VH-VL binders against q0atu2. Designs and how they scored, part 305

Target 1, 119 residues: q0atu2
Amino acid sequence: MLDKKARIRTSREYRNVFEKGKRLSGRFLIIYYVENALDNNRFGFITNKKIGMAVIRNRIKRQLRAIVREYQGQVKNKHDIVLVARAGIGKSSFEGMEKDYIAIMKKAGLFARNANKID
Below, E stands for the ipSAE of ESMFold2; O stands for the ipSAE of OpenDDE; V2 stands for 0.75 times the mean of E and O plus 0.25 times the DockQ between their complexes.

## First folded at step 16 (VH-VL)

Design a21 (framework fv_dusigitumab)
Fold by ESMFold2-Fast, scan of step 16:
Structure a21 (fold): chain C 119 residues (1-119), chain A 122 residues (1-122), chain B 111 residues (1-111)
Amino acid sequence: as target 1 above (119 residues)
Amino acid sequence: QVQLVQSGAEVKKPGASVKVSCKASGYTFTSYDINWVRQATGQGLEWMGWMNPDSGDTGYAQKFQGRVTMTRNTSISTAYMELSSLRSEDTAVYYCARDVGYDSGEFYFDYWGQGTTVTVSS
Amino acid sequence: QSVLTQPPSVSAAPGQKVTISCSGSNSNIGYNYVSWYQQLPGTAPKLLIYDNNKRPSGIPDRFSGSKSGTSATLGITGLQTGDEADYYCGTWDSSLSAGYVFGGGTKLTVL
């Protein structure tokens, strides 16, 4: 579970990330990201109706929050990051969403290390 | 069967631009990034950048920033790499390569084009 | 100057074994999985090892990989003349504006 201070909550804050931030697309996810003036990272999540019914959108949002929480320590500090789920995400596995997230965050230059590495 | 087929050899004068193509077949072109890697004669491999064929997003190595442009045409499953302001030091074999990062969470190149020789000479 | 350092050359006789090292830092090998590529003269590179120690289909088990800390190694046993090639390690580097990096390459000669 992400703590309240690690979440983007207001429409004004979401708009600021969309307007001022950079955009990078993965297979199932789009991220918008910008540096903030805080001492921590904040995450936002958007699952629109193009994905499917509310039960599917709610499952995807829960899974994305779990992925973000697991890799929170690898993200470079002082960023606001909004994850937007693409229409095809409903057909992905949890592992597929996780790998897409890791790849897109690394390509964005936001991801310093992979905590799940094993020899 | 996955294949990446590149355009033929080019000879250019200093200051010119070159545009190399890489035609993909045997997989969904938009599902995997294309990377460009070059190799000067007798030298090592040098990464130039990545291009997402679905979004058009790119990331370039700092050395090539401002001189390289990576694009694609999805209707013909073809990636392009254009290098401008050519110098003699740009004489190299240029490769395109498929990146499996979105499947694996780690980056590596599972299929490579055959290479395009670019010679920059007066 | 490559970010990942490899010995420029290595040699051994047919049937012997060799190890090729690849040294980096925390931001590349330390944080990411390592791949190895084989380049026969006049050809494009071919993926030999991925995820530190995994082989693609068609790569014989004479080729192996390992990683410890900020270094990786490629092992080749039962050397054959057809193994004469340049070998490159490669990985993602988080410190270089999020880009891929290769080692300088090692020329293997089977004498």
Scores: ipSAE 0.772, ipTM 0.905, lowest interface PAE 1.0, mean pLDDT 91
Fold by OpenDDE, second read of step 17:
Structure a21 (fold): chain C 119 residues (1-119), chain A 122 residues (1-122), chain B 111 residues (1-111)
Amino acid sequence: as target 1 above (119 residues)
Amino acid sequence: QVQLVQSGAEVKKPGASVKVSCKASGYTFTSYDINWVRQATGQGLEWMGWMNPDSGDTGYAQKFQGRVTMTRNTSISTAYMELSSLRSEDTAVYYCARDVGYDSGEFYFDYWGQGTTVTVSS
Amino acid sequence: QSVLTQPPSVSAAPGQKVTISCSGSNSNIGYNYVSWYQQLPGTAPKLLIYDNNKRPSGIPDRFSGSKSGTSATLGITGLQTGDEADYYCGTWDSSLSAGYVFGGGTKLTVL
């Protein structure tokens, strides 16, 4: 799991991202992102009932946290980023989610490096 | 078979606007971003921006910010690029192109329209 | 002017090998995969190479791509008259203004 300091945890923190942040949609994910006043990035995750049963939602959330953790070092600093799972994500492979995340983060200008290759 | 078919040539006066269409077929229109690239006569390719047909989200090159608008009509699988405040320097062939970012996590254009010639002259 | 730098022209006789260079920076070629496009006279660009060195279906193995550091190279062996075209490199730029960038293009003449 992500370190506690790398997680968005409070309703206030989430609200701040939604109100002040930018929004971009991918195939399986929507991201909201905004600059923070910290030296580290914070991530939040939202999976609602349209994704499926609680077991599915929890699985998706674990997978998204794994993806975010793996590529955390390539993300530009000082951002709060909320990942919202879209309805179709439940039928997607882990690799599909990963590629979608990478594409969205690149479009948002939040990825400094290519996540698919280490040069 | 994937195809992108663009609208016909346009002739415009300086200060006018032009709207080029790009009709997609052979794949799920909302699953891939459409990019627009232009090429002035005898010059190189210039990327203008991307548009997500599902969400309508866009990202424009800084050079065209404020002048370009990329939209879509999902019911007819058609993407549009409107460029306003036209000037002679905007004379070029404009291409729509499909990118495979969501499939691969990488951005490149695997299918292109045939191009639309836009001429801006007094 | 172009973010990626290519030689304006290259030439060779049929059957020979040519290489086209593409130079960038860390924020583009350094961090992202490079693609190459072929544009025959009077036609739309065609994807030639993606992910630095992969060929789409229908592209012969005479065409090859490579990347090292902040530079990429397109190689064409067994040059044919039909290869006479403009060639462009392209990649994503991960700078503050994220977007796709092209090289200036290289005109290949078959002598």
Scores: ipSAE 0.902, ipTM 0.952, lowest interface PAE 0.5, mean pLDDT 95

Design a22 (framework fv_dusigitumab)
Fold by ESMFold2-Fast, scan of step 16:
Structure a22 (fold): chain C 119 residues (1-119), chain A 122 residues (1-122), chain B 111 residues (1-111)
Amino acid sequence: as target 1 above (119 residues)
Amino acid sequence: QVQLVQSGAEVKKPGASVKVSCKASGYTFTSYDINWVRQATGQGLEWMGWMNPDSGDTGYAQKFQGRVTMTRNTSISTAYMELSSLRSEDTAVYYCARDVGYDSGEFYFDYWGQGTTVTVSS
Amino acid sequence: QSVLTQPPSVSAAPGQKVTISCSGSSYNIGYNYVSWYQQLPGTAPKLLIYDNNKRPSGIPDRFSGSKSGTSATLGITGLQTGDEADYYCGTWDSSLSAGYVFGGGTKLTVL
């Protein structure tokens, strides 16, 4: 349920994040992130076959989008961020994924009190 | 039981490098970050950085950037902190500490190594 | 100087109560949870309080924590001679280079 403007849409945009971005791993998640030239943040999500069957992958992707949406206001503006789910994520709880996300975003320096202050 | 056991005391000359080890036991080594914190004689605690033992990712305090390197060997559950271009003001006790951030979403150190004294003298 | 400000020392008699303050900013204490560490002479620090006010198993309820705005407080009641130690607050700092910060430490003397 993320706003469409906050989503990475094209393979070119994903490639840019992977090629030029920094990488940080958590227990269940890997993030790739780079500053963009836009006025907003954009998020991408990758759930590989290593995670499990399509039903599991689709549930994980929905849960990750919900987590990102909840913490969107805390993210420093002007970043493209791709979340890659690790193989073990399918056995994690929603809370476990949420805590992992918070930890890696803070370590990346992407969470701050005024992250989404506009103007 | 969780334990972090550090290498023994080191005496170094200015300009040398020192590499301190921290052997973890009693938990899954790759599941928790290891942080390094130092304490100069008569002074407070100073955070140096974190290292993810699974990925090898690191984050260093700006003061140590360019002089510190944090690594690990997962086959022996051991973390390392190497500090180069040593100065007399690097004389301190160096601690490794386990970070529970991935479990809590907040960072704090639940277990600490016993400390390694590094003396830089000429 | 330390990013988080603590009084350098505090003292009280056995059985009394003390409070140790820790003052920061909106980007550290104001945004993140605070922990407290006890360092007995000649030993490594030990986790005393986490998540502002939680005690690890084995820490007596004489130790308490609280946070209001950009400041945190460690409370110790029923002081014992074994409480003589240096006490450090700590938290994540989200402002500059993203890292962990400690207070300057408070030496507690029980006389």
Scores: ipSAE 0.746, ipTM 0.900, lowest interface PAE 1.1, mean pLDDT 91
Fold by OpenDDE, second read of step 17:
Structure a22 (fold): chain C 119 residues (1-119), chain A 122 residues (1-122), chain B 111 residues (1-111)
Amino acid sequence: as target 1 above (119 residues)
Amino acid sequence: QVQLVQSGAEVKKPGASVKVSCKASGYTFTSYDINWVRQATGQGLEWMGWMNPDSGDTGYAQKFQGRVTMTRNTSISTAYMELSSLRSEDTAVYYCARDVGYDSGEFYFDYWGQGTTVTVSS
Amino acid sequence: QSVLTQPPSVSAAPGQKVTISCSGSSYNIGYNYVSWYQQLPGTAPKLLIYDNNKRPSGIPDRFSGSKSGTSATLGITGLQTGDEADYYCGTWDSSLSAGYVFGGGTKLTVL
């Protein structure tokens, strides 16, 4: 589980990311990201009803948190990042979701290394 | 099978703009980013940028910021690259290429267009 | 000028082995996987190697790729006249200006 300090938790924090941040879309995810004044990164997660029933939304949210946690140490510092799940994510494998996340984060210039691969 | 077919050769004056098209077929157009790469005569490959056909999002190389615009028409599975304020140095063959980043988390180009020659001369 | 450095040319006789080097930095080759492209005269580039050492369908095993640190190498064994072409390495660059980068290209001449 992500540390509480690594979570976007308040509506105010989310609004700040949406208003001031940049938006980038992948196949299954949309990310909003903005620099923060902290020494750590914070992550937020949004899953809405178009994804499916509550049980599906909760599953996706858990999977996204797992992915973010796995690569947390490779994300450039001092960023607030909100992950918004797209409608098609419910049909995606965990691996597909992970690869999409990696690709988007690389395009955003937030992800330095692909730890999913072995050199 | 996957194919990228580009528009024909262009001849332009300095200061003009050129818009090259790239029609995709054989796959879901909106599922893969399209990249543009150019090659001046006798020179190497130069990456210009990427475009997400689904969202319209783009990322341009710094060298072309302000001069290049990458767009798409999803109804006809066609990507466009427009380069403005043309100069002689822009004379090159321009390629569109499919990006497999979303499938692998790694970026490389598995399919290429045949190229479009753009000549800029007075 | 190119972010990735390649030798401008290499040559060998048919049947011999050649290697083409590609040197970069931590932010490109160091952090990301390398791809190689073959460009025959007057044609568009063709994907030759991806993920450092993987071959797409249709690429013979005479072509191989490797990566170590911030450098990559393309190997061609059993050189054929049809291998005469330009070869480019490429990879993602994870610097502040994220994007794809190519090497300067290497002209392979079959003697």
Scores: ipSAE 0.902, ipTM 0.953, lowest interface PAE 0.5, mean pLDDT 95

Design a23 (framework fv_dusigitumab)
Fold by ESMFold2-Fast, scan of step 16:
Structure a23 (fold): chain C 119 residues (1-119), chain A 122 residues (1-122), chain B 111 residues (1-111)
Amino acid sequence: as target 1 above (119 residues)
Amino acid sequence: QVQLVQSGAEVKKPGASVKVSCKASGYTFTSYDINWVRQATGQGLEWMGWMNPDSGDTGYAQKFQGRVTMTRNTSISTAYMELSSLRSEDTAVYYCARDVGYDSGEFYFDYWGQGTTVTVSS
Amino acid sequence: QSVLTQPPSVSAAPGQKVTISCSGSSWNIGYNYVSWYQQLPGTAPKLLIYDNNKRPSGIPDRFSGSKSGTSATLGITGLQTGDEADYYCGTWDSSLSAGYVFGGGTKLTVL
């Protein structure tokens, strides 16, 4: 699980990322991201009804949180990042979502120099 | 089979712009990013940037920032690279190449276009 | 100028073996997987090795790759005249100027 302070929790905080942030798309994920004034990163997760039924959306959310947690130590500090799952994500494997996430984060320049995978 | 076919050779004067095309076939065009790589005569490969054909997102090498624009037309599965304010140093062969980043989490170019020669001379 | 360092040339006789080195830093080779590309005269580059040591379909096993720390190596055994080409290493650079980087290229001559 992500630490409470590493989570975007309020609608105002989500709105700030969507309105002021940059956007990059992958195959299964879209990220919105903006630098924050805090000393840490915060993550948000959006799974809309176009993905499928609640059981599928809940599984995807859990898997995305697990992926973010595994790679949190590689993420450039002081960012609010929202992951939005695309409609096709429901048929992706866990590894497929992980690879998509890594590719997007690298292209966004959000993975830190000299970083190693964190558990 | 996967194929990337580029437009023909161009001769331009200094200060002009050039727009090179790269037509994709044999796969879902919007599923793989297109990169542009150039090679000056007798020199090595130089990466210019990537373009996501689904979203239109781009990332450019710092050296080309402000002079390069990468776009696509999804209805004809074609990527474009436009380079402005041309100088003699821009004389090179320009390649488009497909990357597998979203499949692998790592970047490499599995298919390349045949190249487009751009000559900048007065 | 290139970010990754390769020797400018290498040569050997038919049937012999050669190795081509590629040296980088912790921000590129030390963090990301390395690929190798072969460019025959007058042609586009062709993917030869990916993920440090994997071969695409159709690439013979006499071509091999390895990586240790911030350096990668391309090995070619049983040299043939058709192997005369320029060889380039490449990888993602995860520094502040995130993007793909190539080595300067190595010209292989089969004497």
Scores: ipSAE 0.815, ipTM 0.910, lowest interface PAE 0.7, mean pLDDT 91
Fold by OpenDDE, second read of step 17:
Structure a23 (fold): chain C 119 residues (1-119), chain A 122 residues (1-122), chain B 111 residues (1-111)
Amino acid sequence: as target 1 above (119 residues)
Amino acid sequence: QVQLVQSGAEVKKPGASVKVSCKASGYTFTSYDINWVRQATGQGLEWMGWMNPDSGDTGYAQKFQGRVTMTRNTSISTAYMELSSLRSEDTAVYYCARDVGYDSGEFYFDYWGQGTTVTVSS
Amino acid sequence: QSVLTQPPSVSAAPGQKVTISCSGSSWNIGYNYVSWYQQLPGTAPKLLIYDNNKRPSGIPDRFSGSKSGTSATLGITGLQTGDEADYYCGTWDSSLSAGYVFGGGTKLTVL
């Protein structure tokens, strides 16, 4: 699980990201991102009813948190980032979600892939 | 099979604008970003930017910021690249290309248009 | 001017092996996979290598790619006259101005 200090937790924090942040869409994800005044990054996750039943939404959220945690140390510092799951994500594999996340974060200029994972 | 077919050659005056089209077929248009790359005569490839056909999101190379506009018409699976305030240095062959970033998490161009020659001269 | 550096030209006789280097930085080649493109005279570029060393279908195994650190290399064995073309390396750049970058291109002449 992500450290509590690495989580966007309040409605106010989410609103700040949506109002002041930039938006980019991938195949399965939409990200909103904005610089913060902290020494760490914070992540938020949104899975709405169009994704599916609560069990599915919770599964997707757990998978996204796992992905974010895996690459957390490679994200440029001082950002609040909200991940919004798109409708088609329920049919995607974990690997598909991961690749989509990486692509979007690269386009946003927030992420560099781990060199150790590059063949 | 996947195909990208571009519009015909253009001749423009300095200061004018040019809009090149790229019609995609053989795949789901909204599933892959379209990139634009140009090549001046006898010169190398120069990346201009990307456009997400689904969302309309774009990312432009800094060199072209404020002068390039990438759009799409999803109903006809066509991408557009408009370059304004043309100058002689913009004379080049312009290519559209599909990238597979969302499939792999890495960016490369697996299919290219045939190219569109844009000539800027007085 | 190109973010990635390639030799402007290489040449060899048919049947020989040639290598084309591509040098970058941590923000591009260091962090991202490298792709190679072949451009025959008067034609659009064609994907030759992706993910550092993978070949698309239809590309013969005479073509190979490798990456180490912040540099990449394209290898061509059994050189044929039809291999005479321009070759470009490319990759994503994860710097502040994120985007795709190409090498300056290498003209391969078959003697």
Scores: ipSAE 0.901, ipTM 0.952, lowest interface PAE 0.5, mean pLDDT 95

Design a24 (framework fv_dusigitumab; at its last look DockQ between E and O 0.55; V2 from the best seeds 0.73)
Fold by OpenDDE, look of step 17:
Structure a24 (fold): chain C 119 residues (1-119), chain A 122 residues (1-122), chain B 111 residues (1-111)
Amino acid sequence: as target 1 above (119 residues)
Amino acid sequence: QVQLVQSGAEVKKPGASVKVSCKASGYTFTSYDINWVRQATGQGLEWMGWMNPDSGDTGYAQKFQGRVTMTRNTSISTAYMELSSLRSEDTAVYYCARDVGYDSGEFYFDYWGQGTTVTVSS
Amino acid sequence: QSVLTQPPSVSAAPGQKVTISCSGSSSDIGYNYVSWYQQLPGTAPKLLIYDNNKRPSGIPDRFSGSKSGTSATLGITGLQTGDEADYYCGTWDSSLSAGYVFGGGTKLTVL
């Protein structure tokens, strides 16, 4: 699980990201990202009802948290990043989500570290 | 089979704009980003930017920011690259290429258009 | 947007082996997978190698790729006349200005 410090938790924090941040869409994910005034990154996760039943949404959220946790050391610091799951994500594999996340983050210029990279 | 078919050769004056099209077929157009790469005569490949046909999101090389616009018409599976304020140095063959980044998390171009020659001369 | 470093040209006789190097930095080759493209004279580039060492369908096993650190290498064995072309390495650059980057290209001449 992501540390509390690394999580966007309040509605105000989410609103700030949506209002001031940049938006970038992948195949299964949309990310909103904005610089913060902290020394760490914070992540938020949104799974809408269009994804499916609560059980599905919760599963997707757990998977996304796992992906973010795995690659958090590669993300440029001082960013608030909200991951919004797209409707089709329910049909994707974990690996598919992971690859989509990586691609989006690279295109956003948020991946910049070699730590834990496996070639 | 995947195919990218580009528009024909263009001849432009300096200061003008050029818009090259790239029609995709053989796959779901909105599932893969389209990249544009150009190549001046006798020179190497130069990446210009990417465009997400689904969202319309784009990312341009710094060199072309402010002059390049990448768009798409999803109804006809066609991507467009418009380059403005043309100069002689923009004379090149321009390629569209399919990006498979979302499939692997790594970016590479598995299919290319045939290229469009753009000549800028006074 | 930096350019990956390739030798301008290489040459060998038919049946021989050639290698083409591609040198980058920690933010490009060091962090991302490398791809190779073959461009025959007067044609569009063609994907030759992806993910450092994988061949798309239709690419013979005479072509191989490898990566170590911030460098990549394309190997061609059993060189054929039809292999005469320009070869480009490419990869994503994860620097501040994220984008794709190509090498300068290598002209392969079959003697």
Scores: ipSAE 0.903, ipTM 0.950, lowest interface PAE 0.5, mean pLDDT 95
Fold by ESMFold2-Fast, scan of step 16:
Structure a24 (fold): chain C 119 residues (1-119), chain A 122 residues (1-122), chain B 111 residues (1-111)
Amino acid sequence: as target 1 above (119 residues)
Amino acid sequence: QVQLVQSGAEVKKPGASVKVSCKASGYTFTSYDINWVRQATGQGLEWMGWMNPDSGDTGYAQKFQGRVTMTRNTSISTAYMELSSLRSEDTAVYYCARDVGYDSGEFYFDYWGQGTTVTVSS
Amino acid sequence: QSVLTQPPSVSAAPGQKVTISCSGSSSDIGYNYVSWYQQLPGTAPKLLIYDNNKRPSGIPDRFSGSKSGTSATLGITGLQTGDEADYYCGTWDSSLSAGYVFGGGTKLTVL
């Protein structure tokens, strides 16, 4: 799990990212992102009922948090980022979600180094 | 069989706009981003930008920001690149190319269109 | 405009070996995988190498790639006249510009 400091926690904070942020889509993920005034990055996760039953949505959320944790060191500092899972993500592999995330983050200009390297 | 087929050669006057098309076949058009790359006569390859055919999201090279627009029509699996305020230095061959970023997490162009020659002359 | 550095030309005789270098910075080659493209005269570029050292189907093993730090190398052995072409390296630029960047290109002449 991400540290509490690294999580978007309130509906007001989510609303701020959606209203003021930029948006980029991949195959399975959409990200909304905006610079923050903090010392760190914060992440939010949204899995809608269109994805499937609660068991599937909970699995997806756990896997997305794991991916974000793995690559958090590559993310440029001082951003609030919300990951929204698209319909169809439930049919993706873990690796498929990971590659989608890496590609989106690079295209957004949010990765400062090669995300496929284990440092 | 993946194929990208571009529109034919264009001759434009300075100040005009040109719109080049790139028709995709042999794969799911909305699953791969289309990039545009140009090459002036005797010069190297120059990346212009990427376009997501599913979302319509784009990212443009700084040099072309404000002059380039990349769009698509999903009903006919066709990508477009429009370049405005043309000058003689825009005379080049323009290529569309498919990237595999969402599959690999890394960017490279596995299939290219044949190119469209754009000549800007006064 | 910032580009990756390649020698402008290289030449060798049929059957010989040649290498083409590609140098960048920590934000491009240093952070991302490198690809190589072959452009025969009058044609579109063709993917020759991806992920530093992998070949697409149909590319002979005479072509190889490698990467160390902020530099990449394309190797060609058993040169043939049909290898005369321009060769470009390319990678993602993870700097503030966030986009794809190509090398300046190397013209290979087979004598």
Scores: ipSAE 0.830, ipTM 0.916, lowest interface PAE 0.7, mean pLDDT 91
Fold by ESMFold2, look of step 17:
Structure a24 (fold): chain C 119 residues (1-119), chain A 122 residues (1-122), chain B 111 residues (1-111)
Amino acid sequence: as target 1 above (119 residues)
Amino acid sequence: QVQLVQSGAEVKKPGASVKVSCKASGYTFTSYDINWVRQATGQGLEWMGWMNPDSGDTGYAQKFQGRVTMTRNTSISTAYMELSSLRSEDTAVYYCARDVGYDSGEFYFDYWGQGTTVTVSS
Amino acid sequence: QSVLTQPPSVSAAPGQKVTISCSGSSSDIGYNYVSWYQQLPGTAPKLLIYDNNKRPSGIPDRFSGSKSGTSATLGITGLQTGDEADYYCGTWDSSLSAGYVFGGGTKLTVL
């Protein structure tokens, strides 16, 4: 479960990530990420209309939220992170989205063993 | 039948640049990242960085930041590594390798190019 | 980038067994799966073991891998003279400056 404090909530917060953050693409996802001034991480999710109808976009958002919840304890703190679904994500399985997320988060340097112990 | 075929040996003077190519075949080039690894004579393998052929995104080892550029031309399924400001310590065999991270969430190199010898001498 | 620790060399007679160790830290071997690569003299490295203990197609089962904590081990049984090579472990390092790391390499001599 993502807490309300772990959500990017305002358009200003989203814009800050897109404009000041780094960007990495995987096969199905793009992540944008930037350091924040908090002691926690915040996550945002974007599925645009090119992904498909609202029911499809809502399903993808629910799946991405579930993946983020599963791995949130491994994410290095103090980051705002926006996950953007790529147009081809509708062809992926839940496992495919999950592996993609793991790979891009590792390449971004955002995954660590037990986020509170990286020396 | 995955194959990575690299360009031929290069001899360079200190301060010059070198650009090594790696042509991929037998798979969808844009679906897998290409990594570059070098090996000086009698030494171990040294990872240099990764490049995503679909997006052009890269991640470089800190040691090479500012001197290395990894690019691609997707129309000919070819990855490139350019190393600038060459020094004698850059004399090595340079390999391209395909990583499977997007399939597994774990990184390893399942196919390697044959290597390109770069010699830096005055 | 850091280097995983391997013995510089190992040797054994044909038909015998050898093991090659690979030692790292919580951010690399402790967090990520380990792979092993064989480099025959004058050739490019070749994937030998992935995901700690899995063999790609075409690798005989006399090659094996294991991982415990921050250490990994490559086992080779039924040694042949054709096994003389350098062997490297490798894994992703999920530290602050994330990247791939290899071990220093182990030269196997079959005597």
Scores: ipSAE 0.672, ipTM 0.886, lowest interface PAE 1.6, mean pLDDT 91
ESMFold2 (binder alone), look of step 17: mean pLDDT 93; pTM 0.952

